# Miniprotein binders against q5jf28: the designs that were tried, part 8

Target 1, 318 residues: q5jf28
Amino acid sequence: MERERLIKTVEAILRGAGYRVARLDLKGSCFDLVASRLFLLLFIKATVNIDTITEEQAEDLKRLAKFFKASPLIVGLRSKSGELEEGVVYERFGIYALRPETLYDALLNNELPAVFAERGGLYVRINGELLRELREKHGYSVNELAQLLGVSRKSLLNYERGEQAVSLDVAIQLEEIFDEALAEPIDILRAKVEADLNVKPETPLEREVFERLKKLGLGLVKVKKAPFNAISTEDDIRLLTGIDERKTRSTIKRAEMVAEVGRIVNSGGVFILEKTKAEVVSEVPLIPKESLEEVKDADELIELIDKLKKEIKEKLFS
Below, E stands for the ipSAE of ESMFold2; O stands for the ipSAE of OpenDDE; V2 stands for 0.75 times the mean of E and O plus 0.25 times the DockQ between their complexes.

## First folded at step 3 (miniprotein)

Design a7m (at its last look DockQ between E and O 0.57; V2 from the best seeds 0.00; counts 0 for: pae E 7.2 > 1.5)
Fold by ESMFold2, look of step 3:
Structure a7m (fold): chain B 318 residues (1-318), chain A 102 residues (1-102)
Amino acid sequence: as target 1 above (318 residues)
Amino acid sequence: SPEELDRKIEQLERKAEQLAEEILRLLDEAEQLGDPEAIEKVAELIYEAMFLLLEVEYLAEELRKKGDPELLERIEQLLREAEQLIEEARRLLEQVKKRLEK
């Protein structure tokens, strides 16, 4: 209940900021929301306790973010250590985590956070060159300012060189002394993450389908915790690719989610099934795996997909 | 008694759920109008209400633990505030709807 309200709160923030949003209803997914506005793209996992995200979920979230050039985010309310602070950025598995109020401020008030949590407390990265300029303008030696702040000379030199973040208390003291903004914001909207895109198929059917897609010239980025099993790609082609044994109610719901995600990330969708009659769910074709043997390359696969979508539309309108 | 407190807390949580559902209904209505300015204005009111309702759920858990009458009164006040914001959002949507029909 609390998690569902969190997801809806985040969705409302994104919509209120003018984002197009797709919300997923899929237990165990690596993301709950994907949102876009202009050139910004966000993949968001909403968790009440940010320490419950699993490594598999986090790695898939980073894989999607890396492939789509999106910023991954965790939005939550608490950690195992207690309540999250507003305006503070946390980090789990290399992904920024923050409260919905912090997201609201970034998107609707154009106020990016600057404070982050790390072992030992709260910290801020500062503009070290500006600090040096202000210190010299005000006539402080390095030793004099370090002594005033209660830090070592080495720490102050590291601050000025941009090599060390300052504690929140020191950042406040600096702003009081110099009456200038020194804090560097954290760009939660364009975070860059590292991800291992080499993930092996989970089932014999996936292996078979991936091998057939590779023979057609498509690259594969496998994910484990999403409504689709992989992203199939060649040049400008991007297909959110699902794989199932047969069509079930779950398959239909996943195809609907793939369609919505695809609209946000400007990608097509397809489900490849062991057994099925070719059909279309929400603009997403469901085709039997044997159809992959009936085409010679990725272009012919796209032609088959487009043909199926046209035939289904014509049947519905006749 | 513990059972009386638990029933009261459940009543308040059901009210919070009802209000949260109304909030999402209002957002859906605002989006159907297709006016980005209306969406932004409604979202500002709804955002504040949503955070009040999240605080209600946190305080309800604390009330179960502590039984403090002060927490009960705070929950009821937050629910009244959220309801007022929701009513303002509804009124704003009616004003936007009338403008678009003109």
Scores: ipSAE 0.034, ipTM 0.467, lowest interface PAE 7.2, mean pLDDT 87
Fold by OpenDDE base, look of step 3:
Structure a7m (fold): chain B 318 residues (1-318), chain A 102 residues (1-102)
Amino acid sequence: as target 1 above (318 residues)
Amino acid sequence: SPEELDRKIEQLERKAEQLAEEILRLLDEAEQLGDPEAIEKVAELIYEAMFLLLEVEYLAEELRKKGDPELLERIEQLLREAEQLIEEARRLLEQVKKRLEK
């Protein structure tokens, strides 16, 4: 399967579930899709083989997810170990990875997966309190139930405390014995991830721009594998910030992508260049870095952005 | 021959791509009509077709690796099934359009 078809499939699933979707045509990006519905925001990396994701891509994906209070997801078909199973949650670098079918069930059928893959086995988390109650209700001792399941007494006590995940085979046996669902669903749509938001700029121009934006009161979150170079933020202000030496065809394409992403994540976009004339591409201003010297704070920067957008709109309709 | 098999696989993969693009167009069209019941029914057919195409893509890669002629027949069958679902979705959308124009 080509990566393109996988992305199209995931896009269709998200749209069919009523998400607003922006797609990125950026090779090496940490995400390929961003999707929003109500209070849910998803950053999705689509890759046929989930083991092709780099640590750098995963760290940027988690960073975006943490910053926007979104869930990061990897959608794929296979790993190094073989095909991904439907209804199973995998993990790469602390990010949930799943098949398109598993995403479909979660979004459209409201069926969250309960099975996860770890160390080459399948496991579930169970409601340990409910397990204990059911064991006691049916008159089983810890030893009797442990023996029936083929597990140690220690393992069963760890299950009842929620301290240990249960193998899928043992979980199935428990549900058969008690005729009750014990598996806890994995909320892939609200995954909480940890990320370092304090990443340093990589280029001399990025350092200069970051220093200037900080003087305007903006906080900066560096992103390496996106159509933008950073997120600039102050209170309610959020700017997807591109940084380039000069206007190129790549700058234009990235500005177009920033506009699309910005609509989904409710954020403005700006590109700051070493040398350019002020212009706007797809509602995203391209400004010279010297324009940052003309503004005093973040609010004046937003006013400058809005003015540039308005002036171009007036020129297109005049 | 191996070369003939590779050409046939490429043909089937191109067909799967065309169907995938058509699926997205039908989804766009369904969303534009704004009829929730129509969208739901069309979406069901589209999703079923999409999963058949995912299976086609898997089997095409297995066929390339193993050269098993039974996989070729299975792929051709799945593509026909996907085409039928897409055509049904298209007909459903046309019926909805005709109802909304009245």
Scores: ipSAE 0.233, ipTM 0.673, lowest interface PAE 1.8, mean pLDDT 89
ESMFold2 (binder alone), look of step 3: mean pLDDT 82; pTM 0.799

## First folded at step 5 (miniprotein)

Design g0 (at its last look DockQ between E and O 0.40; V2 from the best seeds 0.00; counts 0 for: pae O 3.4 > 1.5)
Fold by ESMFold2, look of step 5:
Structure g0 (fold): chain B 318 residues (1-318), chain A 102 residues (1-102)
Amino acid sequence: as target 1 above (318 residues)
Amino acid sequence: SPEELEKKIEELERKAEELAEEIFKLLDEAERLGDPEAIEKVAELIYRAMFLLLRVEYLAEELRKKGDPELLKKAEELLREAEKLIEEARKLLEEVKKRLEK
């Protein structure tokens, strides 16, 4: 399968670049990989056709990236228009999209891309101050250089002011004329995105659990397309929070993924279920919603979580 | 013929899957060594093969949609190139393993 091979390829690139990686296997998730190295954090959606990403997936990916101060990325192979080109940055829903080869070059060769796709073709942002200096050094007036490039005088002035990107063809001509690097790289590893963090609960159970968590002093960031339903936070506390009516095989798999993601983003995990007895799956507690009434604040909730994890370790080594 | 083309596409996909499995096995083996220079040479060959196989999979999908014989020829060419890179990587890895056993 193309998608599975793509995910494995991206994982290999990240690990080869020294990243710690968690890989998800959850249909419809807003990300497939989360990776960290030192202070860098990436949330990656891997999809063969980048146009199949839904708005809900993209908004959740941006929410996670904004909350964790991470860079969101889409890694893919094609769009509705055909194959993605190596070294070209595409954009969907405000998220950069690119081929695995482009990611490889950025991470393993320290070669950030500079070419991006827009309506009308491929473009490059250039160092406008350097362009003006080079033009004057070579004795060109604005009109003379504009004529040589086949662009308007106004466009050339906008290039020098940093107000307009140049077409790829013009960028190539400029590099040929001046024999200097003018292209400005695109920082795909520290992309900043805008996201609305105010998302309402999807179910009555979610609303009930969120209200109980808020009474404990926790803030909540709801997500729809992840192995967890929200991030519960207060000061230094961060909990990847799952919510379900009962323990199912899906619940178990999501808890396992939450554990792996939590290691990468330095966050704990918990699942709150309507019907269950307290237990731990892959170091993520599954507790009944009534347990939230037995604690007075966020610190006591963390204590309950730690106690459950300790009890399971004792059973395993008895 | 439509039947003959679909059979060739399935063979391409089968071979690509076999080679992809071998690629990830070789990558794991390279990581277990400890010789940075040898690992770099093996890894470069492996990444190149990996990218070629992703293109083979793309071309197989386009072949089902379009049926263009030129796409088939291209896919077969890329598959042969990937196989050559994998064999070269395997030989280099074996040489490194033998050197380290001393």
Scores: ipSAE 0.302, ipTM 0.706, lowest interface PAE 3.3, mean pLDDT 88
Fold by OpenDDE base, look of step 5:
Parts: sequence; C-alpha cells; structure tokens
Structure g0 (fold): chain B 318 residues (1-318), chain A 102 residues (1-102)
Amino acid sequence: as target 1 above (318 residues)
Amino acid sequence: SPEELEKKIEELERKAEELAEEIFKLLDEAERLGDPEAIEKVAELIYRAMFLLLRVEYLAEELRKKGDPELLKKAEELLREAEKLIEEARKLLEEVKKRLEK
C-alpha cells in the first residue's frame, strides 16, 4: 500500500464512523488527518512504516492533542520488526500506533484493542481484582494458579494488584481457565499524552510576532510540523496562526489547510506576514505584521479578522 | 514456472489496483451526493473492500517470496469478495442518486 491509499483508507474509516474529517496534503506534517465526532477529536498521522515518524513530529502531534484535548494516533501497516498485527496497539514516542483494521474495529464495531506490543512481546492489562475473585471462587491458591500458568507466585500477585501486564499467552490461559474476559481494553480514542506547550519561536519573525501577540493577551503554542506556526489562544479565542515572510504558493496552500483544520477543531485561522497586503484565502486572512500594531487586544484582532472576511464576501456578491 | 507465477502476481496486483481506483471514485461520488446516510453505508462497504485489497497486496508479495499456490487461491478469493462489496456500494449510491433526483 502507498501512503496515499493509507490516508484515503483512514479517511474512509473516519467518515464511515460519522466523523467530520479534514485531510492535509502537507509533506512532513505531524498529522495527515484531523477528525471530530461529538466530544471525540483525533489527530492522526498516517504512515506506512510507523518507525518513520520523527521525534519532532511526534512531539508536535502530542502538543496538538494536549492543547485540543484530542487523542493522537499513528496509523500504519508495518514497523522495523515487521507487519503490525490487527487488534494490537503499538507505541512510538508515547503515541499509540495501530493498523487501519484496529481503528475500524474501535470506531465501527466498538471493539477497543486490548493487546499491546512492548519489547518484542505481546501483553495485556487484566482486571486484577476480577482475577483474584475468580481465583478464589474456583478454589485456587495463589501457588496452584501460578503453577498452572507457569508463572511465579510473585508475578501472579502482581497481576492481581494490576501492577504488572500479563503476557498474551498467560492472558489467553486465564480467560480459558475462567471462561471470562479479563483483558482491559486500551482506549485509543481518549489517549492522554504529555507534551511541553512552552516551545520557543525559531525565527526572528516568529519572535517578533509572538511578542506582539503576547502583548495582545494571547498565549502561544508553537508547532513546527503543521500548516500553521502556532496556536494563538485567549479564553474562547483560538487562532491557527501562520507566520511567513511573504505570500507564496505555499502560504496559500497552508491557509487552505488551516481553514479545513479550523472547521474541525472549531478554531479561526490567520496568517501574519512580514510584507503583504491584507487579503483573505479560503476564509483565512493574510495580514501584515503591522496590523498587529493597530489592535489593542485579542478581541480587536478577532474583529479585524471578521471585518476582512466580511469585506471579501461583500466583494464576491457585489 | 517462475515466469508464470510472476505473471499471475502482476495480474493480482493490477486487479487490486483497478479495484482500488474504483473504490476511490465511489468515495468521491458519495461525497458529492452529500447524503450523510449514504456516505456512512457506502463507506463501510468501501472500507471492507479496501482491506481485502490490502490483504491481496500482502498475499501477492508473500506469493512472490514463497511461491505457495494456496496464497494465489486465497488472493483470488479476496479479490472476488472485494468486487462484491464494491458492487453493493455502487448499487447503494445509485439508489441514493435516484432518491435525490425525485
């Protein structure tokens, strides 16, 4: 499968599950899809080999996910060790990685995966309290059950405490012995990730723009591997903020992508340029950085953005 | 012969590609119709078909490596199943289109 087919497959799964989806055609982006349904928001990196994601992409993906209260996912087919298995959760840089099939089952069949890959083995988390109850109900001592499973007494006690994941083989044996599901599902749709939101601007222009936006009351989350350079935020205000020296074909394309992403994540978009005339591309204003000197606060910036959008609509219908 | 096997593999890969292109056209058509219910129903069928095609691509590569005739038979079966799902998806889109034209 090519990367394009993988992205289209993942998009089809998400749409089939009733998600609103925006697709990014941006090489090197930390995500290729963003999808929303009700209270679920997903940022998805689609890559044939999950080991091709860079640490920088993963960190940005986690930043976006943390900021928007979304789940980050990597969807792929293989790793360096071989093909990914269906129903198995992998991990790269603290992000769950899975096959499209596993995502399908989770979204359309409501079947969350329970098996995870770690250190070249397959493991499951089990309900340790239920394991203890079942052990006691069936009259097994800790020693008897541990011997039956081929594990140490200490390992079985750690399973019953939920302190240790169980090998898949031992998990299967437990479910066979008790005729009951013990595996705890992995909620890939509500993955909690840690990320540093305090990333510094990289360019002199980004520094200047960030300092001006901060003076307007806006908090800034720098993102490196997205169609925007930062998220500007104050309370209910969220702006996907692009920063460029000048209008290019890349600026236009990124503005279009920002408009699409913005619709999914309920956020506005703006591009701040070193040199430009004020214009709007796909409902995303391109403004000169000097326009930030004309506004006093974040609300006046939003008013300026809305005014520019309105003036263009009026020109298109006049 | 190895040459006959490679020709059969290439034919599997070609058919899988053609069906994948058809799937994408059906997805684009479903999106153009703008009926959410149609999109949901068609997307499920199309998705299942896409997975079958992925399995065909994998089986074709395994067949190239191992030369096991049972892999060929399985790949041909999955292609036929994918064709059925695509045809079902097409019929659903035609029914939706007829409903929107009334």
Scores: ipSAE 0.076, ipTM 0.512, lowest interface PAE 3.4, mean pLDDT 88
ESMFold2 (binder alone), look of step 5: mean pLDDT 83; pTM 0.812

Design g1 (at its last look DockQ between E and O 0.34; V2 from the best seeds 0.00; counts 0 for: pae O 4.3 > 1.5)
Fold by OpenDDE base, look of step 5:
Structure g1 (fold): chain B 318 residues (1-318), chain A 102 residues (1-102)
Amino acid sequence: as target 1 above (318 residues)
Amino acid sequence: SPEELEKKIEELERKAEELAEEIFKLLDEAERLGDPEAIEKVAFLIYRAMFLLLRVEYLAEELRKKGDPELLKKAEELLREAEKLIEEARKLLEEVKKRLEK
């Protein structure tokens, strides 16, 4: 399967599950899909081989997920070690990675995966309290059950404490012995990730724009691998902020993508250019950096953005 | 013969490709109709069909490596199941079109 088919498949799964979806056609982006349903927000990187994601992409994906209180996901088919198994959660750079089928089961069948891959083995987390209760109810001592499972007494006690993951083979044996599900599901839809939100601007223009936006009261989260260069934020204000030297075909395409993403993440968009006339592309204003000198605060910047959107709408319908 | 097997594998791959293209057309059509219920129902059928096609592609590769006739039988069965799901999705879209034209 090609990357395009993978993205379309994942999009179909998300839409079929009642998510609002925006798709990005941006090579090298840290995400290819963003999807929202109720209180769930997903940033998805779709890649046939999950080992092709770069650390820089993964860090940006985690940054976006942390900022928007979203879950990052990698959806793929294979790794360097071979095909991904269905119902198995993999991990790259602290991001869950899974097959489209596993995402399907989670979203449409409400079946969260319980198996995870680590160090070339398959493991599960077990409800350790339930394991203890079942062991005691069936009259097994710790030693008897450990011997039956072929594990150490120490390992079984660590399972009952939830301090150690269980091999899939031992988990299957436990479920067979007790005729009860013990595996704890992995909530891939509510993944918590750590990310550094304090990334510095890379270009002189980004530095200048960031300094000006900070003077307006805005906090800035730099993102490298997205259609925007930063998220500008103050309280309820969220702006997907593009920064370019000049208007190019790439600027237009990224502005279109910012409009689509913005609708999903309930955020406005703006592009700040070193040299441009004020313009609006797909409801995303392109403004010269000098316009930031005309506004005093973030609210006045929003008013300027809204005014530009309105003026263009009036021109299109007049 | 190895040549006959390769020809059958190529035919599986070709059919899977044709069905995948049809799936994408149906998705694009569903999106153009703009009916959320139609999109949801069609998406549900189409993704299942796509998964079957992915499995067919995998089985075709395994068949190329192993030469096991049972893999061919399984791949052909999955193709037939995918075709049914695609046809159901197509019918659903046609019903939605007819409702929107009224």
Scores: ipSAE 0.031, ipTM 0.444, lowest interface PAE 4.3, mean pLDDT 88
Fold by ESMFold2, look of step 5:
Structure g1 (fold): chain B 318 residues (1-318), chain A 102 residues (1-102)
Amino acid sequence: as target 1 above (318 residues)
Amino acid sequence: SPEELEKKIEELERKAEELAEEIFKLLDEAERLGDPEAIEKVAFLIYRAMFLLLRVEYLAEELRKKGDPELLKKAEELLREAEKLIEEARKLLEEVKKRLEK
């Protein structure tokens, strides 16, 4: 299947569920889609085979998700071992991976998945306290229920303590025995991830620009696999920040993507170039690095950005 | 036989692309219609068709690896089911259009 059709399918699911969506066309990017609805924010990497995501892409996806308080997701169709199953959550580099059908059920049917893949098969985490209550209500000893399920007494105790997931087969048996929903859903829409936000500059120009931005009071969160090089931040300021030697076709494409992403994550954008005349591409200013010497702090940088955008609009509409 | 199989796989993929384009056209038409209940029913059929087409593409890839006639048969069945869902969605959309015109 072409990756394009997968991305279009995911985009259609998100739009159908009421999300605002920005789609990226950037080779090697850590995400292909970013989507928001109310207070939910998703960064999605779409890939036919989920085993092709690289560690670098996964770490950047987690960095963006952590910074923006978003849920990262991989949406795919297969792994190296075969087709992904509907309703099953997989994991790569600490990021949930799932089929488009599973995303559809979560967003359009309000049915979060509960089954996850691990070595040995398919598993479900269950409400252990409720299991204990149901067992006692039905008059089973721990040993009696364990024998009925074909599991050890130790395993059953661990299930009741919430210390061990059950196999899918055991989960089905439990629902048949007790006629109750015991499965704990997996919150793919609010996944919490860990990420190291301290990544060093990749080039001498990038290092120079970061140092100048830090002198303005901005913190930097560097990313490697996105249309921007970093997020520049101070208090309530957020700038998707690109860095290039000069304006190229690639620079223009990246600025356009930064504008689209910025609308979804409610952040501004800027490109800082070693050589350029100041201009604006899709509401994203391209400014020479020397402009950073003309402002004294982050607030003045924002004012410069806004002034430039207003001046370009005046020329266009005059 | 291998040459014949490859031609059949290419035809499956060509038809799947054609249907996928039709799916997105129907979604666009439904969106412009502005009748929430009708849009929901049309969209349900269309999403089902989209998922079937994704599986047809997977089966086409497996068919190139294995050459299994049962995979070909399954892919053709899914493609026909997607066609039926798309036709049903189109008919429902036309009924909604007529109702809105009084």
Scores: ipSAE 0.521, ipTM 0.817, lowest interface PAE 2.0, mean pLDDT 89
ESMFold2 (binder alone), look of step 5: mean pLDDT 83; pTM 0.808

Design g2 (at its last look DockQ between E and O 0.84; V2 from the best seeds 0.59)
Fold by OpenDDE base, look of step 7:
Structure g2 (fold): chain B 318 residues (1-318), chain A 102 residues (1-102)
Amino acid sequence: as target 1 above (318 residues)
Amino acid sequence: SPEELEKKIEELERKAEELAEEIFKLLDEAERLGDPEAIEKVAELIYRAMFLLFRVEYLAEELRKKGDPELLKKAEELLREAEKLIEEARKLLEEVKKRLEK
């Protein structure tokens, strides 16, 4: 399937660029890959058609990115309008979208894209101060340069102020006139996104667990489209938190994914169940909700998690 | 005929899938050899080949919609280019294996 090849290609690009990568096999997830290298963290949604991402997926992807100080990316091949162009940044719901080729150039060639697509065509952001300096150095008035470019005086003044993006055609003309690069690169690897982190629990069990975790001092970020239900946090403590009524095959698979993601984002994992015996799946504890009554704070919860992990290692080697 | 065109499209799609599977086998092999320079060079060829295959798949879909024979010709050209890159990657891996066995 084209999607599977796309995900494998993006994974290969990230690995080739020296990223540690975790891949998710979760239908409807807001991300398919998470990748880390040095101070860069990427959450990537891979989709053949970038217009298939839902608003709910995009919101959760932005929540994860904001919380982890990561960049969200959509990697795809086409849109409703046709094939995506190489070297062009698209946008869906405030998330950069690009081709695998554009990601390859950014990661392996250190070539950031400067061109972005909007409803009216292709645009670039120009260094407006440099444009002004070059205009003045070459002796052009605002009116003369605006006339030469076929733009309004107001548009040129907005370019020089950095208040308006320039059409690609006008940008090319400017670079030809001045023999200097004016286009500002788009740092897709350090994208800043806004997100609402205050999402309410969806189920009675999630509500109960959230209220208990809050009593332990933990802040909570609800996520809907991930292998976990929330991120629990206090200072340096971060827990990818799953919540289920009972242990299912889905619980096991999600716990495995949480372990892999947790390694990339330097975070622990825990699943809190309404009814279970304490056990560990892929280094992720499954604990009954009643165990949260036995701990006083977040540190005691971490100690409980670590104890459960050790007891299982000892049983496997005994 | 429309039926002959669909058979050619299916053949393009099949060949693109076969080449994609071969690409991933070569990538796994490069990673197993563990030579950083070889991995980098092979990875470059593999990614370029995969990018060509994505364009072939797009052209196959557009060909199914439009029936333009020029799209078929372009898709066949890109497949041949991808095959060359894959063969170059295979040769490079064979050379690396021979160097590591000495």
Scores: ipSAE 0.327, ipTM 0.695, lowest interface PAE 1.4, mean pLDDT 89
Fold by ESMFold2, look of step 7:
Structure g2 (fold): chain B 318 residues (1-318), chain A 102 residues (1-102)
Amino acid sequence: as target 1 above (318 residues)
Amino acid sequence: SPEELEKKIEELERKAEELAEEIFKLLDEAERLGDPEAIEKVAELIYRAMFLLFRVEYLAEELRKKGDPELLKKAEELLREAEKLIEEARKLLEEVKKRLEK
């Protein structure tokens, strides 16, 4: 109930800010929303308690974000220790986490957050070079400013060198002293993350399909917690690739989600099945794995996919 | 009594759900108007209300653990504030509709 409201709230904020949005309904998925606007692409996991996100989900979220050059984001309401504070950026598994209010301010008020949470409290990164220039311009020695702030001389030098964030209280004092903005905002919309894109296939069928796709010249980025099993890629080709033994209700639902996600990330979709007759579900072809042996390279696979989509259109109009 | 407190918590949660449904209705209506200035003003009110409702739900969870009557008072205060914002948004939306019809 509360989680569904959170997802709908985040979706509304994104659409109100002009994003095109796809919302997933898949338990255990690494993301709930994907959204795009201009050069911005966001993969968002929405969860009431940010500590319930598993490492496996987080790593897949980062894999998708890295591959698509998107910003991954967790939007939540609380942690194990209590309610999240608005305007504060938290971090889980290297992914920024924040309240929907903070997202609203960033997208609709053009106010990026600057405060982040760490073990010892709330902190701000500041422009250290500007701090040094302001200190010298106002005639303070390092010792004089450190004394005024109630910090050590060493800490002040670290602030000026950009080697240490300041506590929120110190940041406020600095702004009062110099009447200047020193805080560096956190760009939650263009966050960069590190992820290992090399993940092994989970089943013998996946292994077989991956090997065939590689022989066609396609690279594979495997994911575990998404409506698709991998992203198949070569140059400008991107296919959200599902793999199943046969067509089931789950297969149909996943294909529908792949179609929606594909529209946002500008990617095609395909499902490769152990046993099936070729067909199309929601503009996503379902093909037997043997079809991969009937094409010579990635271009011919795309042609096969396009042919199947055209044939379905023709049958609907006949 | 514990029974009275649980009934109060359940009423709080039911009211929050009703208001949340109204919020999404108003958001949908505001988007259909297509007037950017009206959308911005209505949206600010209803997003503020929606954020208050999330806090009401947090307080309801804490009430079940602690039973503190101060948390109940705060939750009821936030709920009333959310109701006020929603009513203001509804009035603004109706005023905008009249302006656009002329």
Scores: ipSAE 0.688, ipTM 0.882, lowest interface PAE 1.2, mean pLDDT 90
ESMFold2, look of step 5: ipSAE 0.666; ipTM 0.874
ESMFold2 (binder alone), look of step 5: mean pLDDT 83; pTM 0.807
OpenDDE base, look of step 5: ipSAE 0.088; ipTM 0.521
ESMFold2 (binder alone), look of step 7: mean pLDDT 83; pTM 0.800

